# VHH binders against Mucin-5B (MUC5B), part 19

Target 1, 189 residues: Mucin-5B (MUC5B), of Homo sapiens (Human) (q9hc84r5073to5261)
Amino acid sequence: CICSMWGGSHYSTFDGTSYTFRGNCTYVLMREIHARFGNLSLYLDNHYCTASATAAAARCPRALSIHYKSMDIVLTVTMVHGKEEGLILFDQIPVSSGFSKNGVLVSVLGTTTMRVDIPALGVSVTFNGQVFQARLPYSLFHNNTEGQCGTCTNNQRDDCLQRDGTTAASCKDMAKTWLVPDSRKDGCW
Below, E stands for the ipSAE of ESMFold2; O stands for the ipSAE of OpenDDE; V2 stands for 0.75 times the mean of E and O plus 0.25 times the DockQ between their complexes.

## First folded at step 14 (VHH; framework vhh_6fv0_2)

Design q1 (from p6 with S57N; at its last look DockQ between E and O 0.63; V2 from the best seeds 0.00; counts 0 for: pae O 6.0 > 2)
Fold by OpenDDE, look of step 14:
Structure q1 (fold): chain B 189 residues (1-189), chain A 119 residues (1-119)
Amino acid sequence: as target 1 above (189 residues)
Amino acid sequence: QVQLQESGGGLVQPGGSLRLSCAASGFTFSTYWMYWVRQAPEKGLEWVSVISGYGGNTYYADSVKGRFTVSRDNAKNTLYLQMNSLKPEDAAQYYCAREFDSGEFEDYRGQGTQVTVSS
């Protein structure tokens, strides 16, 4: 199962359904319906603004958050000497390419392509600030995913699964239901 | 308003090359990431390549990596896509698109240029 997003608006679900959705908040890209493998979840924050100097830019970058077991990995981009570079925060601590902990491997390819691998699960997630891709083995995650990435069922008919468990007529309509409420962000009720 | 106009498409044989151009206007070109996307018949839109505002970062879909090269000339407000070693599966309508915060995708892409690959 491969889910992708580019431009912050174009999605391809695990089962291959394409749709367009643009939001300004944080959304659930995918999560396990039942916590079987570390309660894996992915989030996209469209405006990742932190108090840190690296994130205190005039333009807040997107951030991809990966939650696995008790670990929290944030992938985002920052400006360093006038160039964009990948910034990986592992449990709120910046880490370098090659960092690993508790079965999670992080790496940076080139300057901005960040990769998170969970070898035990065969899971890989990439993000460069613009393009997101998540690869999940069907054998492990089938029928157990929900979010903007949809279901991993090899059935496009059920891809538009909403937070309330119903299936929307369009995945665009589905996508907005996966909003993560955040009172700190305007319009993200 | 954002205006984008693609050009350079055409018919080529497998293994051939094309160079697409995208003329941009209506916004500060250099401040935006730009995309090449394509849509083949009966398929959805797929991203092909992405380039950062000043061209320092480029990214490619696996399907085109090593064959396509994205570039930009900010002085000319133009985006380019050099396509080498073209394959039949590369045939599609190619669009240049600007990153956007709101609205519809169609508002931030051009009309497209057709690429056909056939022997």
Scores: ipSAE 0.020, ipTM 0.435, lowest interface PAE 6.0, mean pLDDT 90
Fold by ESMFold2, look of step 14:
Structure q1 (fold): chain B 189 residues (1-189), chain A 119 residues (1-119)
Amino acid sequence: as target 1 above (189 residues)
Amino acid sequence: QVQLQESGGGLVQPGGSLRLSCAASGFTFSTYWMYWVRQAPEKGLEWVSVISGYGGNTYYADSVKGRFTVSRDNAKNTLYLQMNSLKPEDAAQYYCAREFDSGEFEDYRGQGTQVTVSS
């Protein structure tokens, strides 16, 4: 099962359904329906502001967040001396390529491509600020994913599963239901 | 006003090569991630590659890794795509595009250049 996004709005679900959705908030990309594997969850924050998060914040990068067991990993891109560089926060602490803790390995290829592996689950996630890809083994996650990445069922008719458990006519309509409320951002409630 | 103009497309046989160029104006080229995106007949948009503003990092779709190379010249405001070992599956309209936060993809791409791969 492979889910991807490019350009901040072009999605391909675990079962290969393509759709466009432009949201400015944080959304659930994937979470387990039944929390069997450490409650694995993936989020995309389309406007990640590390400052005070005022409504006037502009040019905030995207951030991909991974929650697994009690760990929280944030992948984002920052400007360092006028150049794009990857930033990985492991439980709110910046870490370097090669860091590992409790079965999670982080790595960086070049300066912006960040990768997280969870070998016990066969999970791999890559993100460079513009494109992400999440690979989950069908054998472990079949019938147990929900979110903007859809279901891992090898059946595209079930991909547009909304938060209320119903299937929307379009995945654009489904995608908005996976909003994570955030009163610090205008219109993200 | 973002302006992008692709060139370098054409007809080529399988195994051949093409080099696409994209001239950019109307924005500070060096500060934006740039994409190559393609669309085959009766298919949706498919991203091909992306490159950071300072040209240090590139990422490619699996279908083109090892065959295509993206590059940019920030002094000339130009984005490039070197396409080698072309396959019939690569035939498409190719667009260069700038990253964007709001609006539509069509507002941040050029008109495209056609790549045709046939015997």
Scores: ipSAE 0.429, ipTM 0.746, lowest interface PAE 2.7, mean pLDDT 85
ESMFold2 (binder alone), look of step 14: mean pLDDT 81; pTM 0.823

Design q2 (from p6 with F105W; at its last look DockQ between E and O 0.01; V2 from the best seeds 0.00; counts 0 for: pae O 10.6 > 2, placed apart)
Fold by ESMFold2, look of step 14:
Structure q2 (fold): chain B 189 residues (1-189), chain A 119 residues (1-119)
Amino acid sequence: as target 1 above (189 residues)
Amino acid sequence: QVQLQESGGGLVQPGGSLRLSCAASGFTFSTYWMYWVRQAPEKGLEWVSVISGYGGSTYYADSVKGRFTVSRDNAKNTLYLQMNSLKPEDAAQYYCAREFDSGEWEDYRGQGTQVTVSS
């Protein structure tokens, strides 16, 4: 099962359904329906505005968040020495390529491509601020994913599963139901 | 007003090479990530490569990695795509596009340039 997004709005679900959706909030990309594997969850914050994102700037980068067991990993891009560079926050602490803790490994390829591996689950996630890809093994996550990345069922008819458990007519309609409320952002509630 | 103009497409034999250019105006070119995106007949949009603004970091779709090279000249406001070892599956309309936060992708891309691979 592979889910991807490019350009901030072009999604391909775990089962290969393509759709477009652009939102300015944080959305659930994937979470386990039943928490079997450390309650694995992926989120995309489309407008990540912090001190590390040069808070005075008009444009805030995207951040991809991974929750696994009690760990939170945030992947984003910042400006360092006049150029774009990947930033990985492991439990809110910046870490370098090669860092590992509790079965989670982080890597940086080049300057902005960030990769997180969870070998016990066969999971890999890559993100460079513009494109992400999440790879989950079908054997472990079969029938147990929901979110903007859809279901991992080898069947596209059930990919547009909404937060309320019903299937939307389009995945664009499904995608907006996966909003993570954030009162600090206009219209994200 | 974002303005992008692609050029350099054409007919090439399998295994051949082609170089695409994209002239940009109407925005501060160096501050934006730029994409090459392609669309074959009856296919959806497929990103090909992306390059960061200031640092020039490059990224490629798996289908083109090792064969294509994206680059930019921020002094000339120009984006490039060098395509080597072209395959029939690379035939498509190729667009350059700027990253954006709102609006439609059609407002942030050029008109495209056609690449045809004859075999």
Scores: ipSAE 0.460, ipTM 0.760, lowest interface PAE 2.7, mean pLDDT 85
Fold by OpenDDE, look of step 14:
Parts: structure tokens; C-alpha cells; sequence
Structure q2 (fold): chain B 189 residues (1-189), chain A 119 residues (1-119)
């Protein structure tokens, strides 16, 4: 199961359904329906810096958060003297490429492409500020995922599963239901 | 060997200001992200601020946004934290630390400086 997001608005679910969604808040990309493998969850924060209601992609960096067991990994891209640079926070602590802890491996390819691997689960997540990709083994995660990435069932008919457990007519409609409420962010409730 | 030494802590009244400094040695300072963390009594470690190697990028915890400013002088191998509008809940031991790729973060932080906020 491979889920992808391009440009912060183009999505491809685990089962291959494509849709567009543009949000300014934090959303659940994927989480386990039933915690079986460390209660894995992925979040996309569209504005990682200060709260902003604007849809301008260049104002604040996006951040991809990976929650696994008790660990929290944040991937974001920043501008340093006109150049993009990846920033990885492991449990709120900046770490360098090659860092590993409790079965999680982080790496940076080039200057901006960040990668998180969980070898024991065959999970890999990449993020470069604009493109997100999550790879989950079907054998482990099938029929046990929900979020903007869908259900990983090899069935596109159920991809648009909303937070309340119902299936939306479109995945675009589904996507907004995966908002993570945050009163500190304008319009994110 | 990575060496970091914090200074500038002290006692201030609510609404007051402090400027923390961190002297770094034992590594190429400008090539590493630096961060401030704090630990209040009976509380866990909390990250406060992060700054990129050349200072082009900064991050702040929500609790300190708008009040704290992180900066660095790479020529002096020094990290700074300007703390304005201090609140009682800001009272903590403040540590500067360098990003790390292995081991424990404690190996890449200083001994800390105490900040107390009281009327």
C-alpha cells in the first residue's frame, strides 16, 4: 500500500484513488484503526510555524509527523539562506541523518528528502516539504488503516472512509473530515 | 568533545526579561542545528526553540512563541535565547543542546542555567 501527496493538494490513496484536497490545517494522513503495530499514525501539518489561515504554501513549512509507539518524529523543510534544508525532530529533539532509535531509522537524501524507516514493519515514509509518500506492507496493514490515505484494502470503493466511519461520495469530501482540531490555528476546528 | 555551557539565568519578576547564552566548543558550531530545552521541577523535558546552522530557520514551542527569540553568533560559537514577557510557568532549568545522530541527547547538552520567575 502506497499513499502519496504532491504539492500539498494532490493525493493518491493506498488503493490508488486520486483526488485533490487543499487544507490549511493538520490532518490525519493515516492511522491504524486498531492498534496492532505500535499504533502508527501519520499527520500533515500544513503550517508548522505560526498559525496561518492563508493557503500560501510558501509562508510556513509543512510538517509531516510520524507517531510510532511512544515516539514522535517530525519532518519539515526550512529555508536557510535561500536553500531548502530538511529538519528532523525526534521526540522534539533535532537529529541528524542516520539517527536511529527503538527500531526507527531516519535519513536525509540530498538536502531536503527526509526518510523514516521502520524495518520491523517494512514501513517507509518520505517527505521533502512538497511530496509525501508512505509505504506500508499490505500483509500487515490491510483493512486496518484510515485517514486521507484511505483503507489499504485493494478496493477503491472504500477509500473515502470518513472519520465517523461512513464512506463519502468523494475522497475530497472525506479528506476534510480528517481535520485535527486546533483552536490555535485560525479556521482549524 | 562537545562542550556546551549555559549562562544568563536568574530570578526575574513576571513580565521581566532574560537573555541566555550558550558557549559551544569541541565541534564546528555553524554546521549544527542548536536548540534550547527546559525542564521544570517534576515535569518532563520540553523543547523551547531550535535554530539552523546559519540561523536562517528558527522554531519555537507554542508556549513561547512571540516571547522568546533564538539567535546565534557563529563567529563566537555562541547560542542565545532572548526571553521576554516571562511567566511563572517559564521557570525551569534551561539547557542548550546540539543536534545529535547517536547516543543520548544528554551528551550533547550543557549543564543548564536556572530561570526563576517570581513576584
Amino acid sequence: as target 1 above (189 residues)
Amino acid sequence: QVQLQESGGGLVQPGGSLRLSCAASGFTFSTYWMYWVRQAPEKGLEWVSVISGYGGSTYYADSVKGRFTVSRDNAKNTLYLQMNSLKPEDAAQYYCAREFDSGEWEDYRGQGTQVTVSS
Scores: ipSAE 0.005, ipTM 0.275, lowest interface PAE 10.6, mean pLDDT 90
ESMFold2 (binder alone), look of step 14: mean pLDDT 81; pTM 0.823

Design q3 (from p6 with E106Y; at its last look DockQ between E and O 0.01; V2 from the best seeds 0.00; counts 0 for: pae O 6.9 > 2, grease 25.7 > 24.2, placed apart)
Fold by ESMFold2, look of step 14:
Structure q3 (fold): chain B 189 residues (1-189), chain A 119 residues (1-119)
Amino acid sequence: as target 1 above (189 residues)
Amino acid sequence: QVQLQESGGGLVQPGGSLRLSCAASGFTFSTYWMYWVRQAPEKGLEWVSVISGYGGSTYYADSVKGRFTVSRDNAKNTLYLQMNSLKPEDAAQYYCAREFDSGEFYDYRGQGTQVTVSS
């Protein structure tokens, strides 16, 4: 099962359903329906700003968040010496390529491509600030995913599973139901 | 007002080369990630490559790695795609696109340029 997003708005679900969604908030990309594998969850924050950021910031970058067991991994892009670089926060602490802790491996390829592997689950996630890809093995995650990435069922007819457990006719309608409320962001509550 | 205009498409034989250009205006070009995307007849829109803003880091879809090169000239507000070793499956309408920004509703602005590959 492979889910991807590009261009900030173009999604391909785990089962290959393509749709466009232009949300500006944080959304659930994937979470386990039943928490079998450390409660694995993926979120995309389309406007990741620090708490102390002001309106003087030109644009806030995207951030992809991975929650697994008690770990919280944030992948984002920052400007360092006039260049975009990947920034990986492992439990709120910046880490370098090659960092490994508690069965989670992180790496940076080139300058902005960030990769997280969870070998025990066969999971890999890549993100460069613009394009993400999440690969989950069907053998472990079948019938147990929900979110903007849809279901991992090898059947596109049930891909557009909404937060309330019903299937929408379009994944665009489904995708908006996966909003993560954030009162600190205008229009995201 | 964001404007993007593609050019440089045409007809080539398999194994040939083309260079696409995208003229950008109406935004601070150097701060935005830029995409090349394509749409073949009767198929959906597919991303081809992306290039970061100031840093110029480049990324490619697997189908074009090693054959296509994206670049940008921030002084000229121009995005480029050098396409080498073209294959029939590369035939498509090619578009340049700016990354989605929270204050924008459109992911791309160009009309596209046609690339045709035939023997």
Scores: ipSAE 0.144, ipTM 0.561, lowest interface PAE 5.8, mean pLDDT 82
Fold by OpenDDE, look of step 14:
Structure q3 (fold): chain B 189 residues (1-189), chain A 119 residues (1-119)
Amino acid sequence: as target 1 above (189 residues)
Amino acid sequence: QVQLQESGGGLVQPGGSLRLSCAASGFTFSTYWMYWVRQAPEKGLEWVSVISGYGGSTYYADSVKGRFTVSRDNAKNTLYLQMNSLKPEDAAQYYCAREFDSGEFYDYRGQGTQVTVSS
């Protein structure tokens, strides 16, 4: 199951359904319906401003958050000397490429492409601020995912599963239901 | 063997400044991200600042952002922390620490240098 987002708005679900969604809040990209493998969840924060001590005050880049077991990994971009660089926060602490902890591996390719691997699960997540891709083994995660990435069932008919468990007519409509409420962000409730 | 030695701590009044140094030896200094961490009495260890191997990237805890500046001189195998506008809550034992790629955020730290902020 491969889920991707391009340009910050073009999505392709685990089962290959394409749709466009433009949000300004934090959304659930994917989470396990039933916690089986560390209660894996992925979030996209479209405006990662002050949530991290290391975030640039002047910019609100997108941030992809990965929750696995008790670990929180944030992938975002920051400006360094006028150039974008990947910034990986592991439990709110900046870490360099090659860092690993409790079966999670983080790396940066080039300057901005960040990668998180969970080898035990065959999970791979990449993010560069504009493009997101998550690879999950169907054997482990099929029929047990929900969020903007869909259900990973090899059935596009159920891809637009909303937070309330119902299926929307379009995945665009589905996508907004996966809003993570945040009173600190205007319009994100 | 890996050695880190902090210096530069002392007693300052609120609003004062200190410059901490960390002398590193026993490893290729430039290949490691370096941390400044601190521990106040009866509090846990907290990270203060991080700098990449060649100093291109620097990060700061919110509590010190805008006041502290981390830098390094790889030719001298030395890490620095310029601390301005010091506050009482900045009082702590400050350590430099070398990044560790597995399990922990750092694997080595020095004995630390004490920073006291008092009027």
Scores: ipSAE 0.017, ipTM 0.294, lowest interface PAE 6.9, mean pLDDT 89
ESMFold2 (binder alone), look of step 14: mean pLDDT 81; pTM 0.823

Design q4 (from p6 with A61K K65E; at its last look DockQ between E and O 0.02; V2 from the best seeds 0.00; counts 0 for: pae E 3.2 > 2, placed apart)
Fold by OpenDDE, look of step 14:
Structure q4 (fold): chain B 189 residues (1-189), chain A 119 residues (1-119)
Amino acid sequence: as target 1 above (189 residues)
Amino acid sequence: QVQLQESGGGLVQPGGSLRLSCAASGFTFSTYWMYWVRQAPEKGLEWVSVISGYGGSTYYKDSVEGRFTVSRDNAKNTLYLQMNSLKPEDAAQYYCAREFDSGEFEDYRGQGTQVTVSS
């Protein structure tokens, strides 16, 4: 199952349904319906603002957050000397390419393409600030995913599964239901 | 300091086999997950295989599953990668890497060993 997002708005679900959605909040890209494999979840924060000195204070780039077991991995892009660079935070700590902990491996390809591999699950996630891709083995995750990435059932009819468990007429309509409420962000409720 | 030294690389024909070794020192070998990673020319770094501290868990990149076997001898502080049925796309610089939570990747991997697959 491969889910992708291009340009910050063009999505392709695990089962290949394409739709366009533009949000300004944080959304659930994917989570396990039933926690079976570390309660894996992926989130996209469209405006990730941090007080970190490594992040440009004047920018709130998109951030992809990966939650696996007790680990929290954030992939985002920062400006360093006028150039964009990938920034990976592992449990809120910046880490370098090649960092690995508890079976998780993170890397930066080039300058901005960040990759997270979870070999135990056969999971790979890439993000460069504009393009997102998640690869999940069907054998492990089929019929047990929900979020903007859909259900990973090899059936496009059920891809637009909303937070309340119902199926929307369009995945665009589905997508907004996966909003993560955040009172710190205007309109994100 | 962590020291890793890969060996066993070389030139083989498609379908051939190689066995990589990685000699480890400077840390308690058995307490760390170990990785084989590779980098082909003009390609990014990718993990190939992972093995837990005592070898109870092993994982493989899909493209090498069934062909590669990772193992370790903790008594010898050595990591192995048996590579069978090698393909041209397996050609890369192969690195042994230790799990690490700080510093730079280069500080926790070896210098690498070159694997070339060509007829």
Scores: ipSAE 0.395, ipTM 0.743, lowest interface PAE 1.2, mean pLDDT 92
Fold by ESMFold2, look of step 14:
Structure q4 (fold): chain B 189 residues (1-189), chain A 119 residues (1-119)
Amino acid sequence: as target 1 above (189 residues)
Amino acid sequence: QVQLQESGGGLVQPGGSLRLSCAASGFTFSTYWMYWVRQAPEKGLEWVSVISGYGGSTYYKDSVEGRFTVSRDNAKNTLYLQMNSLKPEDAAQYYCAREFDSGEFEDYRGQGTQVTVSS
């Protein structure tokens, strides 16, 4: 099962349904329906504003967050000498390519492409601020994913599963329901 | 107003090569990520490659990695896609596009250039 986003608004679900969704908030990309695997969750924050990034950056970049067991990994992009570079925060601490802790491996490919592997689950996630790809094995995650990335069922008709457990006619309508409420951001309720 | 003009498409045999170009104007080219995306008839848009503004960091969809090379010339405001070892499944209309944070993809792409792979 592979989920991807490009251009900030073009999504392909785990089962290959394409849809367009433009949101300026944080959304659930994927979470386990039944917490079998350390409660694995993926989030996309479309406007990640840190105090430092807000003060220095022209725009708040996208950030992809991975929650696994008690770990919180944030993948984002920052500006270094006018060039974008990947920044990986592992439990809120910047880490370098090759860092490994508690079965999670992080790496940076080139200057911007960040990769997280969870080998025990066969999971890999890549993100460069513009494109993400998340790979989950069907054998472990079938019938157990929900979010903007849809279901992992080998059936596109089930892909648009909404937060309330019903299937929407379009995944654009489904995607709105996966909002993470955030009172600090206008319109993210 | 973003203006993008693709060129270099055409008909090739399987295994052949093409080089696409994209002329950009109406924005500060060097500061934006640029995409190549493609669309076959009655299919959704599919990203192919992306390249950062300065620094030239590139990323490719797995199916084209090793065969396609994206590059840019910021002094000429031009984006390129070198396509080698072309396969029938690569046949599509190819668009160059600028990253955007509001509006629709159609506002940030060119008219496209057609790549046809015989057989």
Scores: ipSAE 0.405, ipTM 0.739, lowest interface PAE 3.2, mean pLDDT 85
ESMFold2 (binder alone), look of step 14: mean pLDDT 80; pTM 0.819

Design q5 (from p6 with T31D; at its last look DockQ between E and O 0.67; V2 from the best seeds 0.00; counts 0 for: pae O 7.5 > 2)
Fold by OpenDDE, look of step 14:
Structure q5 (fold): chain B 189 residues (1-189), chain A 119 residues (1-119)
Amino acid sequence: as target 1 above (189 residues)
Amino acid sequence: QVQLQESGGGLVQPGGSLRLSCAASGFTFSDYWMYWVRQAPEKGLEWVSVISGYGGSTYYADSVKGRFTVSRDNAKNTLYLQMNSLKPEDAAQYYCAREFDSGEFEDYRGQGTQVTVSS
């Protein structure tokens, strides 16, 4: 099961359904319906702003958050000495390429392509600030995913699964339901 | 308003090359990441390549890695896509698009240029 997003608006679900959705908030890209493998979840924050000097920018970049077990990994892009670079925060701490902890491996390819691997699960997630891709083994995650990435069922008919458990007529409509409420962000209710 | 105009498409044989151009206006070109995307018949839009504002970062879909090269000339407000070793599966309408944070995707892409690959 491969889910992707580019431009912050174009999605391809785990089962291959393409749709366009543009939001300004944080959304659930995917999460386990039942916590079987560390309660894996992915989020896209369209405007990741932090007080950290290392991540501070005039424009708040997008950030991909990965939650696995008790770990929180944030992938985002920042400007360093006038150059774009990947910034990986592991439990709110910046880490370098090659960092690993508790079965999670993080790496940076090139300057901005960030990768998170969970070898035990065969899970890989990449993000460069613009393009997101998540690879989940069907054998482990089938029939147990929901979010903007849809279901992992090899059936496109059920891809537009909404937060309330119903299936929307369009995945664009579905995508809206996966908003993560945040009172700190205007319009993110 | 954002204006983008693609050019350079055409008919080529498999293994051939094309160079697409995208003329941009209506915004500060260098401030935005730019995309090449394509849509083949009966298929959805797929991203092909992405380049950062000053060209420091480039990314490619797996399907085109090693064959396509994205570049930009900010002085000319132009985005390029060099396509080598073209395959029939590369045939599509190619669009240049600017990153956006509001509105519709169609408002931030050009009209497209057709690439046909056939012997």
Scores: ipSAE 0.015, ipTM 0.379, lowest interface PAE 7.5, mean pLDDT 90
Fold by ESMFold2, look of step 14:
Structure q5 (fold): chain B 189 residues (1-189), chain A 119 residues (1-119)
Amino acid sequence: as target 1 above (189 residues)
Amino acid sequence: QVQLQESGGGLVQPGGSLRLSCAASGFTFSDYWMYWVRQAPEKGLEWVSVISGYGGSTYYADSVKGRFTVSRDNAKNTLYLQMNSLKPEDAAQYYCAREFDSGEFEDYRGQGTQVTVSS
């Protein structure tokens, strides 16, 4: 099961359904329906505005968040010496390529491509601020995913599963339902 | 306004090479990630590659990795795609596109250039 997004709005679900969705908030990309594997959850914050952005014209990057057991991993891109670089926060602490803790491995390939592996689950997530890809083995996650990445059922007919448990006619309509409320951001409630 | 113009497409045999270019204007080219995206007949849009604005960081779709190389010349406001070892499944309309956070993809791409692969 492979879910991907490019350009901040073009999604391909775990079962290969393509759709577009443009949101400016944080959304659930994937979470387990039944918490079997440490309650794995993936979120995309489309406008992650860090405190380090001091210029009024500074652009807020995207951030991908991974929750697994009690760990919180944030992947984002920042400007260092005028160049784009990946930034990985493990439980709010910056970590470097090669860091590992409690069965989670992080790495940076080149300058911006960030990768998180959970080998016990066969899970791999990559993100560079523009494109993400989440790889989950079908054998472990079949019938147990929901979110903007859809279901992992090897069947596109049930891909557009909404937060209320019903299947939408289009995955664009489904994707809206996966908003993570954030009262600190206008229009994200 | 964002203006992008692709060129360099054409007819090539399997295993051949093409080099696409994209002339950009109407925005500060070096500030933005740039994409190559393709669309085959009756298919959806498929991203091909992306390159960062300043650092030259690149990322490729699995289907083209090792065969295609994206690059940019910020002094000339030009994006490039070197396409080697072309396959029939690479035949498509190729668009260059700028990253965007509002509006439609069609407002941030060019008109495209056609790549045809036939023996």
Scores: ipSAE 0.481, ipTM 0.771, lowest interface PAE 2.6, mean pLDDT 86
ESMFold2 (binder alone), look of step 14: mean pLDDT 82; pTM 0.832

